# VHH binders against b3qqe0: the designs that were tried, part 25

Target 1, 332 residues: b3qqe0
Amino acid sequence: MKINLDRTSSGFCIGVQGTIHVAEEKLNQSGELYCLGDVVHNEVEVKRLEALGMETIDIPAFEELRDAEVLIRAHGEPPSTYETARRNNLAITDTTCPVVAKLQKTAKMLHQLGYQVIIYGKKIHPEVIGINGQCNDEGVVIKHPDLSDEAEIAPLDLGRKTALISQTTMDVPGFYELKKNLEKLFAEHGHRNPGTKSGEWMAVRDIDITSEKTGGRAMPELVYKDTICRQVSSRNGKLRDFALANDCIVFAAGRKSSNGQVLYSICKDANPHSYFIEDVDEIQPEWFVGENGKPVESVGICGATSTPMWLLEKVANYIGKTFGDDSGNPDA
Short names: E, the ipSAE of ESMFold2; O, the ipSAE of OpenDDE; V2, 0.75 times the mean of E and O plus 0.25 times the DockQ between their complexes.

## First folded at step 4 (VHH)

Design k09 (framework vhh_brivekimig_d4)
Fold by ESMFold2-Fast, scan of step 4:
Structure k09 (fold): chain B 332 residues (1-332), chain A 123 residues (1-123)
Amino acid sequence: as target 1 above (332 residues)
Amino acid sequence: EVQLVESGGGVVQPGGSLRLSCAASGFTFDDYAMSWVRQAPGKGPEWVSSISWSGGSTLYADSVKGRFTISRDNSKNTLYLQMNSLRPEDTALYYCAAQLDEYFGTPDEFDYSSQGTLVTVSS
């Protein structure tokens, strides 16, 4: 059995790795650090940092906290979190991902320009809570691009000028499916961009939103910006090819990772013998047995943006030692 | 017009130091994450290091970690790579590359890249 580790399209992005490094540095200096929410959507990595002295706290505990240092994770936080920190004399170490920070600014400015902001995403996701906070919590969050969830679309005002943006870790096909279905829905109310057919949405750039000369006044009534992180979307094709190149796939990520679910679904669609794990203890021997009752010839190991490479290497080492590794590389 | 102009390449002895600079023009520099990529003779491109738009986050390839330091000066639209304890295997064409912060791709998916500056580590 050959073990193949995906070093190209798996592992931490720059933003997440930066958050981990800042946390490690602070813990080495003081031995104590509070983190608001899970530092990353990977339980194994959270437990590693907790062993170094980090304490994960929730919003109720944060609101009671006084005179302490708190790490804000890569997902970002709404304005209310920073107001609480100021009131309670909390020192903030802010590691919000630059992509997320820019998205929050975009949402704020669209809201200030009078747009109804639709967010393709998950309402309870920390990143979405941060984005919606910039919209005074008035954003319309839609997860189901086919508009099948009536509760999601109930707050939508079809008579308002509207902007569509996305949570960074959502899927690109779903975003454009949502745009298409919203075009149909808004066409019923005669909504249209200048010079286009009723219901047609116009792409906008940051310069269109932030321009001091126009103040967004030249922008059409229906606009969209594809705010999905390209690190996620650019990995999709490479990950599909990787999944197809192996008999069996072991995908490692945190179960509550939005990125992990999207990337895993790509593996599963390409290769039905794809299995999701958070750590090696979930691995089942039956996954490595082919239809003929013999061991599979190759196993591919991959993961999400939030999955550290050391965990993927741990998985490769475990499978190689337990089920055999014919790759010829003792360290692979 | 977008331009990325490198300087600081040259010949250096093993164990020596060299500082590369990359001057950017034609785009809003502080909207972009910046990277250094190298290509040794007869080999494919190897990502070396990246820095976020603000300079708040840095990443390094294992082969250079502890020896190289990436930094940027947004007021001067300039990216730097401080290379210490240079080894013969560091010999390569080095180029800087820019990726919009909303597009954190792999090294081969950069929005803009330079032409490269030669670094030769030889006795």
Scores: ipSAE 0.000, ipTM 0.158, lowest interface PAE 12.1, mean pLDDT 81

Design k10 (framework vhh_brivekimig_d4; at its last look DockQ between E and O 0.52; V2 from the best seeds 0.00; counts 0 for: pae E 7.0 > 2)
Fold by ESMFold2-Fast, scan of step 4:
Structure k10 (fold): chain B 332 residues (1-332), chain A 123 residues (1-123)
Amino acid sequence: as target 1 above (332 residues)
Amino acid sequence: EVQLVESGGGVVQPGGSLRLSCAASGFTFDDYAMSWVRQAPGKGPEWVSSISWSGGSTLYADSVKGRFTISRDNSKNTLYLQMNSLRPEDTALYYCAAQLDEYFGTPDSWDYSSQGTLVTVSS
């Protein structure tokens, strides 16, 4: 039987996997590494890295730290974090997700061009703190797309040229609802520059706003960029397709994982021969035998967003060695 | 300062109903996705249901789908679980849990959790 491991729609996103990989390399090299905040929201994975020598620290502890190596996790950090590191002689290993890094650069540029930056997101979220730091903490964070929260909209200056961006993990429908409602608000109450329609939001990609080759074009009063990450939002469809592509599915996750149970249900609905495990000792030989008594042709190994890739690899290796000699895994 | 206080637990006969409440204080409730997690006597914790920060999305474990309804009132900082058609298997300590980061968060890595309220379905 062929064993297929889902490297695309299972486990942590590529950015988080990159952070874990870098942390492991540093810990194998020196046996010691500080991480600012939880590296991932998975207690088992955090404890595994802590056993290798990682120490999770908060901002107060970070500010007191001297002469050490500190990992910046995938969420990113504001400029103030890097200034503290410089002052305290801390070596930064920066694993900020490329999507988040691009978003921070976009926010910084829009702010430098004089735009009032609106961030669709949660004000206390680490990623939003990082983005807002690129705007000198002057960004307006709005979470309620219907503009129902007066405290969120109170800082808005309807007379300023304005840019709308989003925290990468917010919902796409909410972003466009917010854009629509802001468009109406600025049209009815905002200022209008000559030659610009009041309240009309123009996509950054339709304006060479980030290019040195703008050719002297006037900058639009209202711009937006949909900065929501699509790697996470497309996972349900990709997982369903993966389940359909294999004769049998072994799904690995913690039983208390809410996303694990939901994603497993997607697999089970697509492929009735799907089985849930927390670890390899739960695997049953009968799962890999068809009703005709012959081995199934393919077994798919997949898991929740909280399932580390090392566990999926462990499961694939166990099945390959125990029930078949063909690992079927790509080289990577 | 941060508190999640549950109420509504108790003893009920099979087929009965209970409504659990979880009152939140000390944090911005409507920034957090909320979950109900249960732990049956002598067993590990099991996720029951989740609701997004806005209330726009709800998820249920297969064992409770169609019988339980999760809801929230952000104006009152309160989470609810309406439990209908209760079965002996639903007997457990029920916890509410809060997660700021829905993508990275799981019920086993929540930012805040309650002490639990006992639900006993007698048979």
Scores: ipSAE 0.409, ipTM 0.731, lowest interface PAE 3.1, mean pLDDT 83
Fold by ESMFold2, look of step 5:
Structure k10 (fold): chain B 332 residues (1-332), chain A 123 residues (1-123)
Amino acid sequence: as target 1 above (332 residues)
Amino acid sequence: EVQLVESGGGVVQPGGSLRLSCAASGFTFDDYAMSWVRQAPGKGPEWVSSISWSGGSTLYADSVKGRFTISRDNSKNTLYLQMNSLRPEDTALYYCAAQLDEYFGTPDSWDYSSQGTLVTVSS
């Protein structure tokens, strides 16, 4: 019986996992580390790191902190945070996810080029706050792709050169719906890229964004960049594929996790031989016997975005020891 | 302050219907994805259904698919669950929950939840 552990679509995303790893290394080196905000939205993991010497601080405490080391978590911070760190002689360990960091750089460059930056996203989300900080908080945040919220669109200057980007965790269909509606809105008010029949905006990927800063060709008036992270947004599809690739699925998560229950339903829809557990004590031997009465050929082990990898490894080890080939599992 | 107030629970015979509502206040409702969760007596929470912040995407647990319909009215800050063809195993405390972000940094718990409304399906 082959045991397949899903290391790619289960557990914390790669950016958050990297942040946790860096925090652990710093704590092992010095025994103390400040973290601006919860390092991860997982109470168990935060408490674990705090037991190693991490101290979670808020913005007021950060403003008063001097001569210390502070970790910046995966979703990043606006420029004002880094300015405060310089003033207060703070050593910043920046674990901003590379995807978010690239988006912040893109937003900054578009703003510096004179673009009105539109951000498809949720105004209160920390990622959007950080991105908009790169635009001196002048970015126009739009959440409703149909442009139905008059307060969201009121700040738009329809005659100004404009760039559309997105919070990395928004939905792809909504982004392109917004793009289409913005194209129509700007065109109705007489603003189009020259030579376009429908007033379409130009994808930033089709032009060298750095060319203008280095003295090259100017960017078009109306541009967009699809900055949605497919690694995170495609997780449901990857999990479905994983469930289809195994005879039996053992899904580990907390039963209180709404995201865990949603992801489990995806597994169950794809593979009816999917079983939910919180820990190894819920595992039943019957799950590993196939339709023909013989042992299943493969067992897939996966979990929610909040399921720690150590728990998935524990489950894999338990199944291997208890029901694996060297454990004496009966042949049918 | 943040409040999620549910209504519409009660006693119904098998095969009957109920409509649950969850009224939100004290936060920007249409920034949040919403879920219905149920908890049968002596059991842990069981996810029932979720709906995206815009209402454009919905998901259902297998046990309720085809019988329950989740919806939201962002102009009224209200989440709904239409429950048809009710079965005795649907008996539970039903509550609504809100999550700001389901992807990057998504927790294994909700940001806000209601206290719940009891649904009893008994002949």
Scores: ipSAE 0.053, ipTM 0.522, lowest interface PAE 7.0, mean pLDDT 82
Fold by OpenDDE, look of step 5:
Formats: structure tokens, sequence, C-alpha cells
Structure k10 (fold): chain B 332 residues (1-332), chain A 123 residues (1-123)
């Protein structure tokens, strides 16, 4: 019996984990910390951090705050937030996700190079607000990839060199649909990317932007960069694949966790031999017997975003010791 | 002011059908993924179903799969739950909830949530 532990689809994303970790460290040191906005959409985790001394504040409260330490969370903030912090003598602990930070830098560089920046995303989303802030709030935010919302596309200058980027938590298919439709739209108005046959937008890497910035290689007129976070965008798919790849799934989470229920549902849909537990004492021997009466060959262990990794490991170890052949440690 | 107001709840016999509606106001409805959550007496909250902002993706709890259908009309700022083949175990207070970020993880807390509408399935 091979035990497989899901370390990629379970738990918070790396960005959020980083934020939580830093928050904990700060709180352990000082006993108090302001957080601008919700650190995570998990009540248990928020309450835990609050019990440690964290106080969640909104933008109005932040603007009135003086001489305090404030945590910037994973989705990042616009330049105006930092300016306010400086003005108000706030100490900023910046835990912007590296992926988001890179995206903000990209947006800023594109904007500085004179590109019209199109952002695939939700205008009111904190991440998009941050990204657009790097563009002096001159970015064009489009949510409808089919360009069906005239209000979204109204500000587009179809004669201007243009760059397409994405909010990190948008869907990959939608981004490329948007790209395709923008290609068509711009081509119809005679704007063709030099060196391309059909007005195709060119993918750019960070090095290309840097080169242009330093007066090196010229960038095309129409460019795009896929800035979607794959860890987040592929989570459900990966979990599904994980469920499919194992004979049996043991899913550990709190029963009152909506997140757990949703993710468990994904597992169960993919693998009907998925079982929900809160702890190891709920594990049943019959789960690990195949239809042929023989032990299953593989057991996958996974959990909710709020499920601690130590619990998953505990479950894996328990199953290995109790039902497995003495020979194998769970695969990470 | 943000408001989520349910309608369509009530008493129904086993095997019956109800259609819940959740009317949203005070926020940009079409930016939010929407969900139904229910809470039976003496039990914790149970996730029922979710739908993406565009309606392109839907998810269901196993307990309601094949019986319930979630949908939305963004032009009307309204979320729907068609409940067919209702069972006594479906008796609960049903809430609609809104989430801005669809991919950052399915939350245990929501940006917005309603007060709930009671659905009672009894003979």
Amino acid sequence: as target 1 above (332 residues)
Amino acid sequence: EVQLVESGGGVVQPGGSLRLSCAASGFTFDDYAMSWVRQAPGKGPEWVSSISWSGGSTLYADSVKGRFTISRDNSKNTLYLQMNSLRPEDTALYYCAAQLDEYFGTPDSWDYSSQGTLVTVSS
C-alpha cells in the first residue's frame, strides 16, 4: 500500500502561507499587529491570529492610523497605501506574494514604457487595485473575455501600443480568450504588431521588458504576459487529478468547514472512494480493501486549506502503521 | 448598504420542489462567486452549492447533487437554487453568500451573507 500525501493542493497558497507566517512571528514578538484587510477568508485562522493580537483594519481606519505597525497581506497594495503609511509614520511589514510583486513590477515597467496596460481581472479586487496603482490607475480592466461589456472596452485606445496582463487569480482559458478577442479587435482597426503575420500579440518575458527599459531590444507594439498564478488556478484540477491517481482518498478537515466540504466534494466526484475525517479515529479498515477483497494499492491523503499539514501527516502515518505494510513511509 | 435577501423558502412535502432566490444589492453582484449554505437545527453549516461570477462553473455537495441546481441572473442581481426531490434531511436554514475571489481558496467565511430562509421538508 502506497500512501501519497498531497502537499500542493491542500492548505493555503504559498503567498498566504507567507503572510500568516510573518504575522505569527510579528505577533509573537510584539503582541500586537494591524493587518490591512482580511489576511485570509478563513474564520478559524483569522480568530487564531486575532487571539494572538492581530487587528484587521480597513482603508478608512488605515488612513487614520498613526505610529503603528501594519501588515500588508499577500495580494499587495497600490503605491498610495505606502504613501499613506509614510505620511502617517506607519511601519509596514510587506508580505506581498512574490508572484504579485513581480506582476506589479511588470505592470509598472510596461506603463513606464508607454504601453496601454490591459488587466484581465476584477476591478474591485484588491490585487487589481494594487496592479492598476502601478499604472497610475490608467490601466484598462477587463473581466469579460468576450469583450461583451462595452463599458469595459470603451477606454481602450486601439492605436496605442498595448500590453495584456492578468490578475493572478483569474482563469487561464479566459485570459487566452481575451487575448484572442483583443487580437481581432486591434487587427480590425489596422493595428498590427510588427513582425507578426496576423497582428498576433507577442509574449514577453521579464528580460524583454528590462531590455527595453535600458534601451536594448525593442519590444513589439502588442504584447501579452500570462501572469496567472498556476498554483492557485490549478488547485482544483490538481486535487481532482490527485483523487483520480489514488485508489482511495482520505480527506481530513473540520466538519464545519465549508472549504473542506467543497474540496471534499471535488475529491469524491473524481473518486467515489473518498472519505471525510476530522481525525484518525474515524478511519475505517474497510476503506482500504478493494472490490476484490485485497488491500488497495494506493491511498491519497489530502485536506482543506485550513487543514494543518501536521494533521495530514498524522493521518498518513496512522494509515501506514495501521493498515500498511511495515515497509514504507508516506510519500511527500 | 449590502443586502442579500432570500425568498422562496417554506414548507414542502418529501419529494416536492422549491426554488430559492437571493436578491443582491449594494455591491457589484457580477464580480462575486455565489454560494448556498444551509444549517440544520443543531448542526453546523453545510455548504450546498457554488457558482462562478459568470455562471460558467458550478459545484455541488454530494448530498444535493442531481437534485439541486444553482443558477444566477447577473442582469437581475439574483442567485437561484432549484431544489427538486426534497428530503426531510434537506430541512435547514438556507443562506446565500458572496465571495469576490474565486481562486484564492474556497472560504469558510464570506464577503457577504444573507440572514437565511427556512426550508422545511416534512410529511
Scores: ipSAE 0.388, ipTM 0.751, lowest interface PAE 1.4, mean pLDDT 88
ESMFold2 (binder alone), look of step 5: mean pLDDT 83; pTM 0.825

Design k11 (framework vhh_brivekimig_d4)
Fold by ESMFold2-Fast, scan of step 4:
Structure k11 (fold): chain B 332 residues (1-332), chain A 123 residues (1-123)
Amino acid sequence: as target 1 above (332 residues)
Amino acid sequence: EVQLVESGGGVVQPGGSLRLSCAASGFTFDDYAMSWVRQAPGKGPEWVSSISWSGGRTLYADSVKGRFTISRDNSKNTLYLQMNSLRPEDTALYYCAAQLDEYFGTPDEYDYSSQGTLVTVSS
C-alpha cells in the first residue's frame, strides 16, 4: 500500500507555530514555563512540552499564582486575564495569534458601536471566551447554524442592531447558513436593513468599523464579517481533493479541536473510508481492507492546524511498519 | 436531511425496565460515536452513556452504571438504551446525540441531537 502524507494542507498554522516556538525557547532557557490552558488543542503535543518542563495551569491556579511568568497561547485571553496578571505581579509572554488579536479588536469595536454581537462558535472554546470578553461577556454564541438549539438563540434581542462574526476555526458553509437563517429570523420579526427585500445583512470590512470619517455611522443595522481564518478556509478544498485521491484516510487531531472537526467532516463527506484518531493506538486493522477483501492501494494521512507534523509522521511510520508500505516512501 | 427519531419512552413503575431506541438517517451512522443525554424537570442536561462508532467501547455515568446498557446496530442505523431497575430520579427527557470525533461532552458539544423522549418513573 502507498502511504501519502499531506504536508501541504495539514499541520500547524503560522500562529500555532509561533506559540510552540516561543514555548520551546523558554523551556530551553529555564526548563520551566507556566502555560494558561492547553498550549494547543492536541493532548499529544501538550504532553511532549510538559515532559520538557512546561506546567499547564487552569484559571483557578492562575488566579492563585504570584510573581511568575505565564505564556498566553495563540487562542488569546479576555481582558479579565490581563487584569489578574497585573494584580498578581505575573509577567505575561503573549503569543496570541495576530488573526485572533484582530478578531478581538473587531468584536470590541462592534460592541462599543452598540451592536449585539453574535459569535458563530463554541461557547466554552478559549478563543470564544476571549472574543466574548471583549463584548463584556454579552455576546450571543451560536454553534448550530440551523438555529435548532433554543438555548443558544434565547438571549437574542431581535430588535437590536446586530453583527455576526465567527470563531476563526469554524466552517465557512456553516457561517453562511447561520447568516441566512438569522436574516430570515430578524426579517420575520420586522427588522431588516433599509432597501433589502429578503432581509439581507451587509458585509462589513475592518475599515468600515474603524473609519474615523464615519465613526461607524455609515454601517447598517444588521451586519456580518467573515472572520474565519484563511489558513482554515484555504485548506478545505485541498483537503477534499486529498481525501478523494486516496482509498482510505487517517485523520489525526485533538478531540477538542474545532478545526479538526471541520476538516474531518470534509474528509468524511468526500471519502466515507475516513477515520479519526488522536494517536496511533486508535488505528484499526480493518480500515486497510478494501471491499474486495484485499489491502487498500493507498492510505492518506492528514490532520488539523492543531496537529504537529511529527505526529503525522509517527502515524505514517506506524502504518507502514504495521500494515506494510509497498511504495517505500511514506512522504510521497 | 439528518434525522434522529426516538421511541420507547413512557411511564413505568419503580424497579421496572424500558428500552429506548434512536433511529438515525441522513448521515453515515457507523462513523459517529453515539450518546444518551437526559434532562430532568428544572435541571440541566446530564450525560448518561456513550458508545463508540464500532460498538467496541462503552462509557456510563456513575448514577446509571450497572443498571443501564447502551448498544447499537450499525446494520439498522439504530442506537439503544436498555434501562433496568428504574428509580424516580431517572425521570427525564432522554436525547440521543451523535459526535463525529467520539467526544463525549454535553449536548452543546454534539454534531446532531434528537428532540427527546419522556421517561416517567412513578408509583
Scores: ipSAE 0.000, ipTM 0.119, lowest interface PAE 19.4, mean pLDDT 82

Design k12 (framework vhh_brivekimig_d4)
Fold by ESMFold2-Fast, scan of step 4:
Structure k12 (fold): chain B 332 residues (1-332), chain A 123 residues (1-123)
Amino acid sequence: as target 1 above (332 residues)
Amino acid sequence: EVQLVESGGGVVQPGGSLRLSCAASGFTFDDYAMSWVRQAPGKGPEWVSSISWRGGSTLYADSVKGRFTISRDNSKNTLYLQMNSLRPEDTALYYCAAQLDEYFGTPDEYDYSSQGTLVTVSS
């Protein structure tokens, strides 16, 4: 029986895995580390790191902390967090996800260039708070792409040059629906890019933002940049393809995870021989017998974004040793 | 059976304080982020505050920052909202709600919600 572990559409994204790796390294060096906020939304992983000496702290505790080392998690933090760290002589180990860090720099540069920054996202999301901090909290956060929420659009100045960006985890169709509706709204109020019949906003690239005056193309007044992370948004399709590529699927996640249930339903719809587990003790021998009564030739192991890769590796090792001839090599 | 049972609502004078409690049963409380949501007469629901599954992160609506404090006790499966410096505008039916706490923050929809407890701020 071949065991295939999904390393591309399951488990923590690269940013979260990077945060966990750095935390482990620091704890191995000093035996102590503060983390600002939950390092990851997974109890077993947090408890594992706490056993190594990590202590989770909130903003009030962080503001009172002195002469210590603090880990900044993958979500990122606004500038005010770093200002507090500097005042309190705190050593920052910054593990902000590279995608989020790039997005924060994009927001900062657009704001510095005088753009009114619109953020497609959820106002209360930690990532959005970090992004908006780069805009001096002057960004306009819109969650409803149909512009139906008057409170969301009330802060908009329709006469200002404006840039649309997005929280990394938002949906691509909603982003482009929002762009279309903003184009209409601004044009109806007399603000459009010169030469556009329908009030079309212009896509900008990182090089356009950084080299507006010297690198060639000047940026127009109304622009957008699709900042949605494809590592997360593409998982549904990749997971479906993974489920189709295997005879049997073992899906690991928290039992009541809404995201886990959605991802599991994608697996189940693609492959009816898909089974949900929280840990290895739930695995049943009969899952590895196909409809034809013969042993399955391949087992795919996958999970939600909240499932750590070590758990998926534990599942693969367990299945290999218990039910397969190729024990100890999940990808053989 | 999943239950979220609120208590602590009532009538208070402007400037007063109330502490709301929400007792959870029928699900693994410490796997869920918890929120307080309110609905004033004739208005739609308004999100008030959220707390992550371990209590390491808290978020507040601008209208209540500095006045309200959200907390939880996972050993008692209970969520709290300490409301200080109450204003007539805080008059509403208050709900507690549970959402699975994923890495990327709170979802738009709640997995479980309560029936609500009335808070009236009047002289």
Scores: ipSAE 0.000, ipTM 0.267, lowest interface PAE 12.3, mean pLDDT 82

Design k13 (framework vhh_brivekimig_d4)
Fold by ESMFold2-Fast, scan of step 4:
Structure k13 (fold): chain B 332 residues (1-332), chain A 122 residues (1-122)
Amino acid sequence: as target 1 above (332 residues)
Amino acid sequence: EVQLVESGGGVVQPGGSLRLSCAASGFTFDDYAMSWVRQAPGKGPEWVSSISWSGGSTLYADSVKGRFTISRDNSKNTLYLQMNSLRPEDTALYYCAAQLDEYGTPDEYDYSSQGTLVTVSS
């Protein structure tokens, strides 16, 4: 049987995968590394890294730490974290996701240009804290795109030039609903971009933000940039297609993962021969027998965003060795 | 059955201290991030502080940063909030809340307690 490992829509997103890889390299070099905050919510992965010498620390412990190396995880950190590291002679290994790092630079530049920055997002989310830190914590965080939460909109100055951006994991429909409602709110209070009757806000690009005169045009007063990451938001559809492409699906995730439950349900709905595991010891031989008593022709292996690729590879190797055409033995 | 039971609320004078506890049962406590949320009389809920499943990450609202400390003991399935330098504006019903903590996990709470009253009054 053919074993198909989903390397594109399963496991850690590119940012988390990069963080884990860098952590492994540093631990192999020095045998010790501090990680600021949980690197990922996967107990198996955290314990594996801890066995290699990693120690997870919180902000109070970080503030007391001296002369050490600290890993910054994929979510990013505000400037205050880097200031503490400098003061305490801490070497930072920064694994902030490139998408998040670019977003932080966008927020910083918009703030420096005098824009009131609105962040579509969740105020307590680590990524939003990092983004808002680039705005001197002066950003206005809005979660409810219908503007129904008076506390979220109370800080808005409707007379200021304003830019709307988003936390990378928010929903695209909500972002555009929020933009529409902000356009109406500002226009009703007499603030709109010149030449617009509807109060339309204008899309800006990174090159527009870094140079007001790129191609000879200054940025408008009311702007937006859609900063939502498409890598994660399209995963459900890709996973459904993957499940349909294989005779049998083995899905690996933590049982308490709400994301894992949702993604597994998508697999199961598309392919009834989908099975949930946390590790290889749960795999059953009968899953790989088709209608004719022969091995199924293909097995797809996939997982949640919290599932490390090495676990999916372990599952693939186990199935190939135990139930596949090639035993995995040197002589097979 | 999931239960979150708070204790430690009461009346205290401005400048005083209180320690809140939240005892969890009916779920695997160390799989969940925990938060404290408060609601002052006549106002909506305000997030106060959060702690990750392992205790490795903590976050605080600006209004309490430097005065409150969140902590957890996974061996006792208990969440704590140490509140120092209390002010009249800290008067509220305090709730503990649980959410599954993993990459991209929403900040929406899976479980919440009934609340314990904290009154800061001269």
Scores: ipSAE 0.006, ipTM 0.199, lowest interface PAE 9.9, mean pLDDT 82

